# VH-VL binders against Uncharacterized protein ycf23 (ycf23), part 5

Target 1, 265 residues: Uncharacterized protein ycf23 (ycf23), of Porphyra purpurea (Red seaweed) (Ulva purpurea) (p51373)
Amino acid sequence: MTISSKISSDFDKQSALKVITGLNNFNIPQIKQMALASEIAKVTYLDIVADTDIIKEVESVSKIPICVSAVKSKELLKCQKTGVNILEIGNYDCFYEQGRLFHSEEIKLISKETRNLLPHATLCVTLPHILKIEEQVKLASDLQRIGIDMIQTEGKSTSISKTDHLSGMIQKSASTFSSTYTVSSKIRLPIISASGISSLTSPIAFLYGASGIGIGSNIRRLQDIGSMVIYIYEVQAAISSNHNIQQNINHSIQSSKISHQLIPY

## First folded at step 4 (VH-VL; framework fv_ecleralimab)

Design k15 (from e4 with heavy chain E54Y)
Fold by ESMFold2-Fast, scan of step 4:
Structure k15 (fold): chain C 265 residues (1-265), chain A 121 residues (1-121), chain B 107 residues (1-107)
Amino acid sequence: as target 1 above (265 residues)
Amino acid sequence: EVQLVESGGGLVKPGGSLRLSCAASGFTFSEAWMHWVRQAPGKGLEWVGHIKSYTDGGTTDYAAPVKGRFTISRDDSKNTLYLQMNSLKTEDTAVYYCATYDEGYFAMDVWGQGTLVTVSS
Amino acid sequence: SYELTQPLSVSVALGQTARITCSGDNIGSYNVHWYQQKPGQAPVLVIYYDSDRPSGIPERFSGSNSGNTATLTISRAQAGDEADYYCQVWDSDTYVVFGGGTKLTVL
């Protein structure tokens, strides 16, 4: 399967950015603010709860492609019938806090169910951070065999943290980046890194092998559209800056092969 | 024509062993996940374990009460599922069903008629 | 270990609506399947994925699943609906989990 043409260009450029409203977030006013901010900033896509009424609300304020997240194949099927064709099995954080765990066997079962029901949809599956790194690699390999199109890595939950400090952001992203690096070295599927992502940490995700990043808690904490747009823009600028730095390094390496003629002083 | 037929049940003493078979016909057995489910007389359904299709790795998983004592295997060339039961206990007394999923969804829509296993001294 | 709880019995009058519940922590996050078992027979799947019906199951059978409770609803109950009904989910730690079963009596 291939990633939806609506979002594939940004993935090919290793610059995909999604805004995550949350699998358990049914706050329509907040979701609409995040959707409008995403529309203004021209993010790659939105990742919202799998709810057909919320899809309609988002479509009323935004043209940004919609991805819906759920842990049940039937909820994804219901949303696909409204025209949404980017689907995610994942964003397990809200369930962990409720004592509901997702391990490899259940995730593979849900993934196989969803692919069987939706042979042509773009499917992303989140690897649980509660799994050992070797188990995450094994699961990613099995998901690739099932026909999943994208993998999302998660770290220590960003939904638990209430503070946006530099040290907190680095701590939150450490597990996600370790998973991203290890999985990307073993699996050919595009990887979305989605925990502890900010303007400060987003370049590291791409350096460690991600094709895209997800921003959730850091945007959900903000109170107004303007602040959300500014934050998204800072993330986009950091991604762009990283590409410019890589270009300059490549240019410098190439230039070092040219002999110089020195002008006498 | 889709059919599962269990066999091999009978009376066994505690600590004994017994092997059940489930003969499948009318569907692509090699691509199906196969389950064993049991039901003690007058009691409810209890999952025993499953074995995945060859394509999905052919791995097995078991319910806690039988883990380490029971082994599930399959012979795709014979369209047959097996349950090897060792160290049998009186609480293993039950009708044993084999069951499988429809390929389009993972709910057990094909069941055998069951075979009775009685563990009694 | 994950557990599903069902009432031991439910009675319904001919032509009325029977509701059989299946309770479990966060059961709304699971896909719930329902099986009908008549005396001396193997179970028959009547509802899968919370609310879908297999071919041959009448529209009188419907299902729902939200929060901590899943419900099998049998409208316009008939004598032939008398049976034991079992709910079932797939859990990460315990794999296939069945409820204890509910005996439906049609009066």
Scores: ipSAE 0.674, ipTM 0.823, lowest interface PAE 1.8, mean pLDDT 87

Design m01 (from e4 with heavy chain E31N, light chain N26D)
Fold by ESMFold2-Fast, scan of step 4:
Structure m01 (fold): chain C 265 residues (1-265), chain A 121 residues (1-121), chain B 107 residues (1-107)
Amino acid sequence: as target 1 above (265 residues)
Amino acid sequence: EVQLVESGGGLVKPGGSLRLSCAASGFTFSNAWMHWVRQAPGKGLEWVGHIKSETDGGTTDYAAPVKGRFTISRDDSKNTLYLQMNSLKTEDTAVYYCATYDEGYFAMDVWGQGTLVTVSS
Amino acid sequence: SYELTQPLSVSVALGQTARITCSGDDIGSYNVHWYQQKPGQAPVLVIYYDSDRPSGIPERFSGSNSGNTATLTISRAQAGDEADYYCQVWDSDTYVVFGGGTKLTVL
């Protein structure tokens, strides 16, 4: 129910930005570079693998609030015991590559399990892109009943061997916006749009109902802290300069263009 | 003290029907997800199906071999779980256990002692 | 349909360490639970969430889960440990999945 006071202000203003290091990323030097860049740029929070040693490494270089991501409730519990109180079930991309799929029933089980273990933690759950949009909406509704605090949408994966990186990013972005728009029309929980988010596309996420955005692969591919900082600044500039315009457009889209008839079920 | 007691097992002919009951005590049954698990003589454990609490939607799911033939239901006022078995086959011969979660995690830490169902001519 | 594979049997000498494996594709991303079953009795949970012990289970029972293999380890084996052992996960498509079971013989 209650989003952590450390990050709630940015969510309330529909300007939250998180940097995602990756659920299966244990590269400490890279993670520390991303944490340092995030500290310099003053992002809302970091989303890192659920690992207590990596939490300590991040805390050694950054004071930015930490969120940990896992698909196992006990990994989240271990991290919560170190003082981290923002937790995410999700960031499934690394598992899809292994042929490991997450569907609605398993996600609901993990979510209920995690909420039972951690009644007061801030919980975010990622909706899998492998679900049809109608199934994502139903899952989000069920997660709201379980007591999840935030929802994250993700884009559809592309066949990277046949599609260049830029067109793949555009396709993921479009998929994420579609999910964000549809889910936001049915669910009252804050939505974080991730996958395919960049300085060019981040304003659009907020237009379509997001309260926050996540950026991951576009930062992880950069080779140094300076480049990472510049990229984050570009994203932040794209968001902040359009705050009033985004609010006016979002009101128009959400109040006049979103219809319950867009989803038959 | 959490306890589950199955009843209703017996001998039935192929194509017949049988209803099993599981009486629960010592925990808040209405909040619990309930499972049926079976074990053929000399064989391993096989999940049959489950039913969620009413709070979590009261929905049921079944293993492929029993889907369409078995129905799980519950009566929270009686703290009782049911398994309605129709169109029984010889392959359904097994000890049937009911099971649940007591400690707030989704591992089955509470089991009944089982009831034997024998399907033969 | 997700499948868990266990060896049919494992033997251990009294006082030595038994290891029972449970193999499945990317099983390290699942929470693995372990059950002990003695003849004519209902299963008893001995390990849950990969490595946690229920109240009353001795500390010589331990678990691990990584990659494609989960392992139940029984240190200082006793005659009373002789039983069938089953691993179990929750899967997205098939719900509750049990391994085929491993008969532990204490010699």
Scores: ipSAE 0.713, ipTM 0.848, lowest interface PAE 1.5, mean pLDDT 87

Design m02 (from e4 with light chain N26Y)
Fold by ESMFold2-Fast, scan of step 4:
Structure m02 (fold): chain C 265 residues (1-265), chain A 121 residues (1-121), chain B 107 residues (1-107)
Amino acid sequence: as target 1 above (265 residues)
Amino acid sequence: EVQLVESGGGLVKPGGSLRLSCAASGFTFSEAWMHWVRQAPGKGLEWVGHIKSETDGGTTDYAAPVKGRFTISRDDSKNTLYLQMNSLKTEDTAVYYCATYDEGYFAMDVWGQGTLVTVSS
Amino acid sequence: SYELTQPLSVSVALGQTARITCSGDYIGSYNVHWYQQKPGQAPVLVIYYDSDRPSGIPERFSGSNSGNTATLTISRAQAGDEADYYCQVWDSDTYVVFGGGTKLTVL
């Protein structure tokens, strides 16, 4: 694993949490609130727009590791020159409504460009939800060969408004969970499950093979730092509980000398 | 001394075939993605197709007007790129350039001098 | 298919600033490269990744890319700058896309 030492521990523990301010978000006051809430809650890292001025603003209120997101290798290179070494090619969702689509060949090109320009930076690449599941798997495999360090799965907008039962919650996140499960069964890279992830559904992401989760819109919609901190704490508690349960089961089986293999769905 | 030198151009009748070569030197050809770009007399640049390095899968992609008629291949042992052109049409008349990337960026900073292909009776 | 639009021609007086535009839907989300081509010669890369210059290209050449328009700017225009200029992007569906080209005349 070539993941940055600043965040690698949480990925090794399968408990990484990033707060996503958004690739298209240039609202400095909101970004600073999210950064400060993340600092208070001690999240694994922040994922912000690839903008050098915004990096400085975030650094003024937070010491949490910064990841910058862009769809252009040059914007990532500019940010890396300021000292940021966790980079993401992703958040294509903000371009889809505009008719700008990203398919496998372009994503591989941008990824190859970025890896060539920055051989030692931690690089995450988002798999587009607009790709068929088998194309996402093929892309993830190709990205692994290019030397990408992490994969992020992307969720679709839902056409089903179900929230009352567990099955309804699963359906709302179905595309990101399907991608996470299928990709995790085929590649060795850590997977971050994002889009449609909430405090209620975050444990399911880890069950399906994620090493980390990303939360964005559920925090961005909140109006104050206190509310953001409370929400992050809820997500962290859910992650911690799920992780502790899995570890305790594993330890108990090992201690009893019963062979076991705890494989996510 | 990075160089690309095209050859094989000439006059060919509609429906005929022609094979172009591009000899590469001065860089690690086996690691490079190679492109063919053409330009009809007095017209603009038009991408024809590319071939990736073997390490990146060795796959080919083509522009719509030539798909199914043209085939790109490479011989890394000879540092040579090829363009096999079949079922040639008058609108394929152009100077054909091979191009690649020297500095590791995916912007075409290395171009050959071009070879003229004329398709007419 | 993705399309890049350039003006057919641009004129500039010696020593003045020329601006050549390249328009495309959300072109700001693409890396734009610019090529100079003189009669009978192969294209020469003059700007890559929106605004970077290759070795040997004078500082008079600069680029920008935002929204729906990318611009190649040539300051202190010289007679030797007279050429055809092409913008280029890499698109998911059509791969390499070139603009139609702009003939720059230095008066």
Scores: ipSAE 0.715, ipTM 0.854, lowest interface PAE 1.6, mean pLDDT 87

Design m03 (from e4 with light chain Y30W)
Fold by ESMFold2-Fast, scan of step 4:
Structure m03 (fold): chain C 265 residues (1-265), chain A 121 residues (1-121), chain B 107 residues (1-107)
Amino acid sequence: as target 1 above (265 residues)
Amino acid sequence: EVQLVESGGGLVKPGGSLRLSCAASGFTFSEAWMHWVRQAPGKGLEWVGHIKSETDGGTTDYAAPVKGRFTISRDDSKNTLYLQMNSLKTEDTAVYYCATYDEGYFAMDVWGQGTLVTVSS
Amino acid sequence: SYELTQPLSVSVALGQTARITCSGDNIGSWNVHWYQQKPGQAPVLVIYYDSDRPSGIPERFSGSNSGNTATLTISRAQAGDEADYYCQVWDSDTYVVFGGGTKLTVL
């Protein structure tokens, strides 16, 4: 396994945060800005397009672990050879806009191809929002059997939600949280909630069973590194505050010293 | 070494039925996904359907033109794949190939010789 | 249903380079496989995953796939390369999809 100790630790603590540049984003200046903001904020990992030149560009400005996303096993194979930490099959959003759909059978095929080519790589697979909830659960179960290491849930495509940003975020969040809750309750793989995630909604993702969250469009739309860093800090603060409160509550409960057993006979 | 041998082809009348067999040898049949592909005389290749290994769910899928009329099954104890063809039409006339994957990639690198099915009166 | 389009025929002179195209909407997002079929014979896989060669297939055979077009390239064409060539993808809704085939003639 080539996964870093920080990645493992953040997932175990239900505090993992990835910044998503997008699997169809080849804008090197923007990607480098997002990578620099992620390096400053010390996010868990970056999720970028599966392109070896872009990997080099990111590595030149950041030491944050890299995840690459693609829908083709061979693109992931090429990137794995550069030493990236996670390979992801997913981020179908850009293809939905082109009329290209991904259903369970094709996703299982790509996942099995990738696992066969890379027996020991850390693999993440996105569950399509176009599938019914019960189909997403069955797909996740099949992916677990194939040996996939983590699952990502998604919301509605950008083409559906772009007429009103707030309305779109609410719709994506509802879809992502419903999937996360249901899959998490029936599957033991770590779940990453990605679509519709913001500083306001990120604590809810963890309450619904996520081990990590992904933020894409809410950072990509920002104009400068400073704004990106501030946004990431707000998300991290929300996550950290929630965990500190939960641990304090658990400690208080466990610190109860009154414990005795009664036998009514 | 690795081989697929089809049998059962022949002449049938429209509306009739025919069952094809594909005998496999030289690989672990029980773990293989199996395909049926056909080719009408002078025409191109057309996928008919497939069946997954039991490990991967043992499910079947079919091309639209044959869905509801054709059934794919397998007998892992006999290393044999079957295609049950019902309600045959003249446009089902073709050489039927059995095909699978041997090298762990999902491209069909193992093919049988083919068996001719002619649907006419 | 997803459709792959190939030219009906391509001619190449002995020793020259033949290029056979396979067109489909956004085909660059699919893994493309190529098969060679000689008269009276079963198809033979010559390229898989866009550009990889099975054991026994000569280096003269290569492949590429981007945008809306995948291409099978046969350099230094030989008489024995005369055959029908088919591209193939695995579609979410229609499963295995073949192109219509291209007849390669070596002059």
Scores: ipSAE 0.666, ipTM 0.824, lowest interface PAE 1.8, mean pLDDT 87

Design m04 (from e4 with light chain Y30F)
Fold by ESMFold2-Fast, scan of step 4:
Structure m04 (fold): chain C 265 residues (1-265), chain A 121 residues (1-121), chain B 107 residues (1-107)
Amino acid sequence: as target 1 above (265 residues)
Amino acid sequence: EVQLVESGGGLVKPGGSLRLSCAASGFTFSEAWMHWVRQAPGKGLEWVGHIKSETDGGTTDYAAPVKGRFTISRDDSKNTLYLQMNSLKTEDTAVYYCATYDEGYFAMDVWGQGTLVTVSS
Amino acid sequence: SYELTQPLSVSVALGQTARITCSGDNIGSFNVHWYQQKPGQAPVLVIYYDSDRPSGIPERFSGSNSGNTATLTISRAQAGDEADYYCQVWDSDTYVVFGGGTKLTVL
């Protein structure tokens, strides 16, 4: 409930957008390109690896608020000392590939120690996709009690040898949307939907109760700043078109009611 | 002075029961997560289980070797932690330590002196 | 089941540097704590969160943690450093996990 004033407005409007460079991404040239593209497109915030040198590099090209992600409270504490006040415990997918799992009790412990070390920081915690939906709801409830400010849902990982790009996005999104909907119905914290999010799927995240979305791999795969900016614009347009689609649906319903009234029986 | 004092250890036959106590003083016991850790003679440290503060759910978790046989409980009004040990085995012979976290970090920086439990016929 | 591996024993000459390792898969993603235990005594926390020292622990004690190995370093070893040393992490499945312990002998 204590989201940083730098990003809270977009969350209140259910239109928050973050660009995720990745918890395991230390490629400074790529990170700077993504940061600059994010600055041009005016995204809500950036989510980068918890590394103090990379924070400085990002700050050299962008004024967009910075969130750092880590799975260790000490790494978050080091970054907070540089002035970053939006912190995330999460992005477990890179660790799952290495055989490292995160379940409820460990996540609660990391969250509790991070909140104790940083009483006033904005804290986001990712719910692991490996947890059953009931366990994710209980974890989210426990995190709310600990004083976490927002929740991120993640999608199920897919094979390294991809079948095809669109199918992979839909599979990741399905897991994220199910979690987002169920958790949103049970807790009061804002939710970020992050896995499998694109211009195609972003409106669905908001319909399922998200206050924000995260985009990562779909931007990281692009070759240049211009392409990244265009992609971000497409996502922003899709978010904005959610309002237009909702109005068109309402208009269609209204038209149907008028037609029915012309023929009472 | 922050202190933990274990008591209740002794000689017990296989299949028997024993209840250990840990008296806490000098810190806010009601907000602390409490652990039991044991050490068999000449062996290493082995975690037994923990109990969270009431504000964090008051839940308990146990190491696989003791799950279903041992029960951890707490009485915050008395600043006391308990370990109820049932169906004791010779492998349960160990010094049992009470431990907790102080000063806001989750490393066990407060330990009791330990109480010896001997399970023998 | 997550496991931490330590050498059974390490010897160091008085005044020299001892290094005690703690190996575990992706241990660099865990916060590692180190405990010193002298005969007949309860364990004493000497390093927490990989490299931080509790109040009262001399600066000769330091820690590191990256990749698959965490290391406790004791510089300018003293006779009083002779003890068993245990590394510890918190994992998702088994909660609190201790290494098997390393006996440090100061020659």
Scores: ipSAE 0.708, ipTM 0.847, lowest interface PAE 1.6, mean pLDDT 87

Design m05 (from e4 with light chain Y49W)
Fold by ESMFold2-Fast, scan of step 4:
Structure m05 (fold): chain C 265 residues (1-265), chain A 121 residues (1-121), chain B 107 residues (1-107)
Amino acid sequence: as target 1 above (265 residues)
Amino acid sequence: EVQLVESGGGLVKPGGSLRLSCAASGFTFSEAWMHWVRQAPGKGLEWVGHIKSETDGGTTDYAAPVKGRFTISRDDSKNTLYLQMNSLKTEDTAVYYCATYDEGYFAMDVWGQGTLVTVSS
Amino acid sequence: SYELTQPLSVSVALGQTARITCSGDNIGSYNVHWYQQKPGQAPVLVIYWDSDRPSGIPERFSGSNSGNTATLTISRAQAGDEADYYCQVWDSDTYVVFGGGTKLTVL
């Protein structure tokens, strides 16, 4: 399936940015503040709880495309009927603290059911950080076969097999980035990196193969719209700076290849 | 048409062993995850364990009360599931059901009729 | 060690609506399946994935699941509905978990 035209351009440019209000967040005033900050900063899209009333509240203050997150296909279906067509299975962090874990088998079944119910929706699936990196790669591959459109990686406490030393070393610096790097090398789907995103870490996500990033906890803990906007602007500036540098590098590489091809043998 | 038939139940003494079989027909057994579920007389359903298809790794998982004593295995060439029960205790007395689920459900839509295991001196 | 709690028994008058609950921490995040078991018989799946009916199960059977409680609803109860009912989920750590069962008596 193809990514929604509402957000696809930013993914194609490897500059997608979403603001995550949280799967368990029903605080309408806070959600509205985040939506307003997102509207001001012109982020790619919002990722909110799968609740039809909250969708209407967000639409009242923002024109930014809406993605809803849930762990159940029927909740996503209910929201899709209101016109939302970007859906995510994931954002498991709120469940981990309650002792609720998600295995690959359960995620695959939810994903199959959701795709079957919603053949044309844009579907994103979060890979649980509690899975070993090899299991995350296998799950991502299976999700690609199911027809999922995007993968989200999350950070914190990824367990790594001793047979993969390189991934283990990268894991120590940033679990989200190690997952993004290894998954990106094995699948063709766009990857969203979401965990501990800031102006300092955003460029690293894209360098390691992400097409987009998500800001969650770091914006939810801010006290006012202005602070949220500034935070988003700093992230966007870092992304833009990184893309300018990457474009210059790519141009130099291409120029070198062209020059080499023109050299007579 | 789709059918599971358990056999091998009977009376055994505490500390003894018993092997149950489940003959499957009418579906592609080799691709199915297979479960054992038990029910003590007058009590509720209790999951014992499962074995995955070979395609999904053929691994087994067990409920805490039976782990280390019971072993689940399968013979795909014979469409047969097994439960090897060792170090039997009186609290293992139950009707043992073989069950499977359709892909995508994790719900057990096919059950055998059950076989009674009585552990008594 | 995920646990599901059901009432031991529920009574319903013929033709009325029976409701059987299944309680579990955050059960709304699980897909709940329901089984009917008559004396001396194997369980029969009557509801899967919270609210879907297998082929052959009457429309009188319906399900819901939200928050900490899942409910099996049997409308227009018939004598033949008298049975034990079990809820079940798949938990990533403990695999298959059944509720303790509820005996439905049709008066």
Scores: ipSAE 0.587, ipTM 0.767, lowest interface PAE 1.8, mean pLDDT 86

Design m06 (from e4 with light chain Y49F)
Fold by ESMFold2-Fast, scan of step 4:
Structure m06 (fold): chain C 265 residues (1-265), chain A 121 residues (1-121), chain B 107 residues (1-107)
Amino acid sequence: as target 1 above (265 residues)
Amino acid sequence: EVQLVESGGGLVKPGGSLRLSCAASGFTFSEAWMHWVRQAPGKGLEWVGHIKSETDGGTTDYAAPVKGRFTISRDDSKNTLYLQMNSLKTEDTAVYYCATYDEGYFAMDVWGQGTLVTVSS
Amino acid sequence: SYELTQPLSVSVALGQTARITCSGDNIGSYNVHWYQQKPGQAPVLVIYFDSDRPSGIPERFSGSNSGNTATLTISRAQAGDEADYYCQVWDSDTYVVFGGGTKLTVL
């Protein structure tokens, strides 16, 4: 469990926030807008496609730590050689739409290869939503043994033709949160909850055991930097509000203990 | 010095059984995934199945054409891989290779010389 | 069932560059391995992880993989390169998948 010092503080505080531009997103103008909005809002890190030219473009507008996502160890290795040391195997949704599936065995093989090539990099692996929850727990345990540093949970891909926006969001969130809760209860690795996350649902992810959250589609649909910044601020405010509530609960518990000591029966 | 040597091939009638062995040397057999791959005369390579290392659970997986008829096992104390073939069919006629999958490469980097199995009346 | 398609045969003149393709849906998302097989012999791994060479394999052998096509390139072809070549991937549903093989003839 050795998370990069650049992002570890926010994970320790259970307040990590990453902005996901997408594993299959090569739209440089959009990626730069998302990077600049992330810089303004001071998010924990960016999760971008594993492409060395895009890394340079992002670095030109932002100092936010960069994570690159790919499904191949070679692409991650190329990016690591440019100085990026936060790497993710995952974001499978774009491949599911193309009929390409990832099951536990293949993910473990890719993870072992990536760790062998990059023994000191911070590695995150996404658990496929197509796996039953008990299979996701077993995969997470296996990944922990391989030396993976953190896990990302995902939700089922939604289709407008099959579900309306609200129903799709509920379905995706339910899948992500049930995985986050179950995996968190069984393993020690930090968990990123990254599907169906909005200002409304982000506090729930942390309550269910996440150390961080990822936001992607809700920002990618926005047209300008200002709107993106406002959205990120709303998510951060929701996270902050959750921490204040938890602190108040802890304070009340401590106050209750003190009161019992002062008022003996 | 890493070597795999297959044995046990021969002529067998349809519906019969045959057990192939693969003797391994020169590497830590217990940590290796082991594969069986076959090649029908004049045809291409076809994966038969594998058995994982004990570290990875020691489980087996099979190609659809042999599922239910073939069983892969290993004896780590003898550094030996086995393929038990039951209910043999004429289409099972092939040279059978054992191969090891290097955990760091996830490719079959060492192959045996192969053993011929002929299923004919 | 995932399928890999290779040309049945490729010919190359001595000293020239041979290119053998391996086509599959989104093959660029898979790690492609290549094997060389000479008559009566076991296959030999010549390229793994798309582009890496095992110890003992000449630098004349190289590989690439993107989109729907992976390519094995043999530069400065020699008579000893004449063989059948197979591409291979690992698929989550079917495990090990081989291409049909390409016979390389060095003229």
Scores: ipSAE 0.619, ipTM 0.797, lowest interface PAE 1.8, mean pLDDT 87

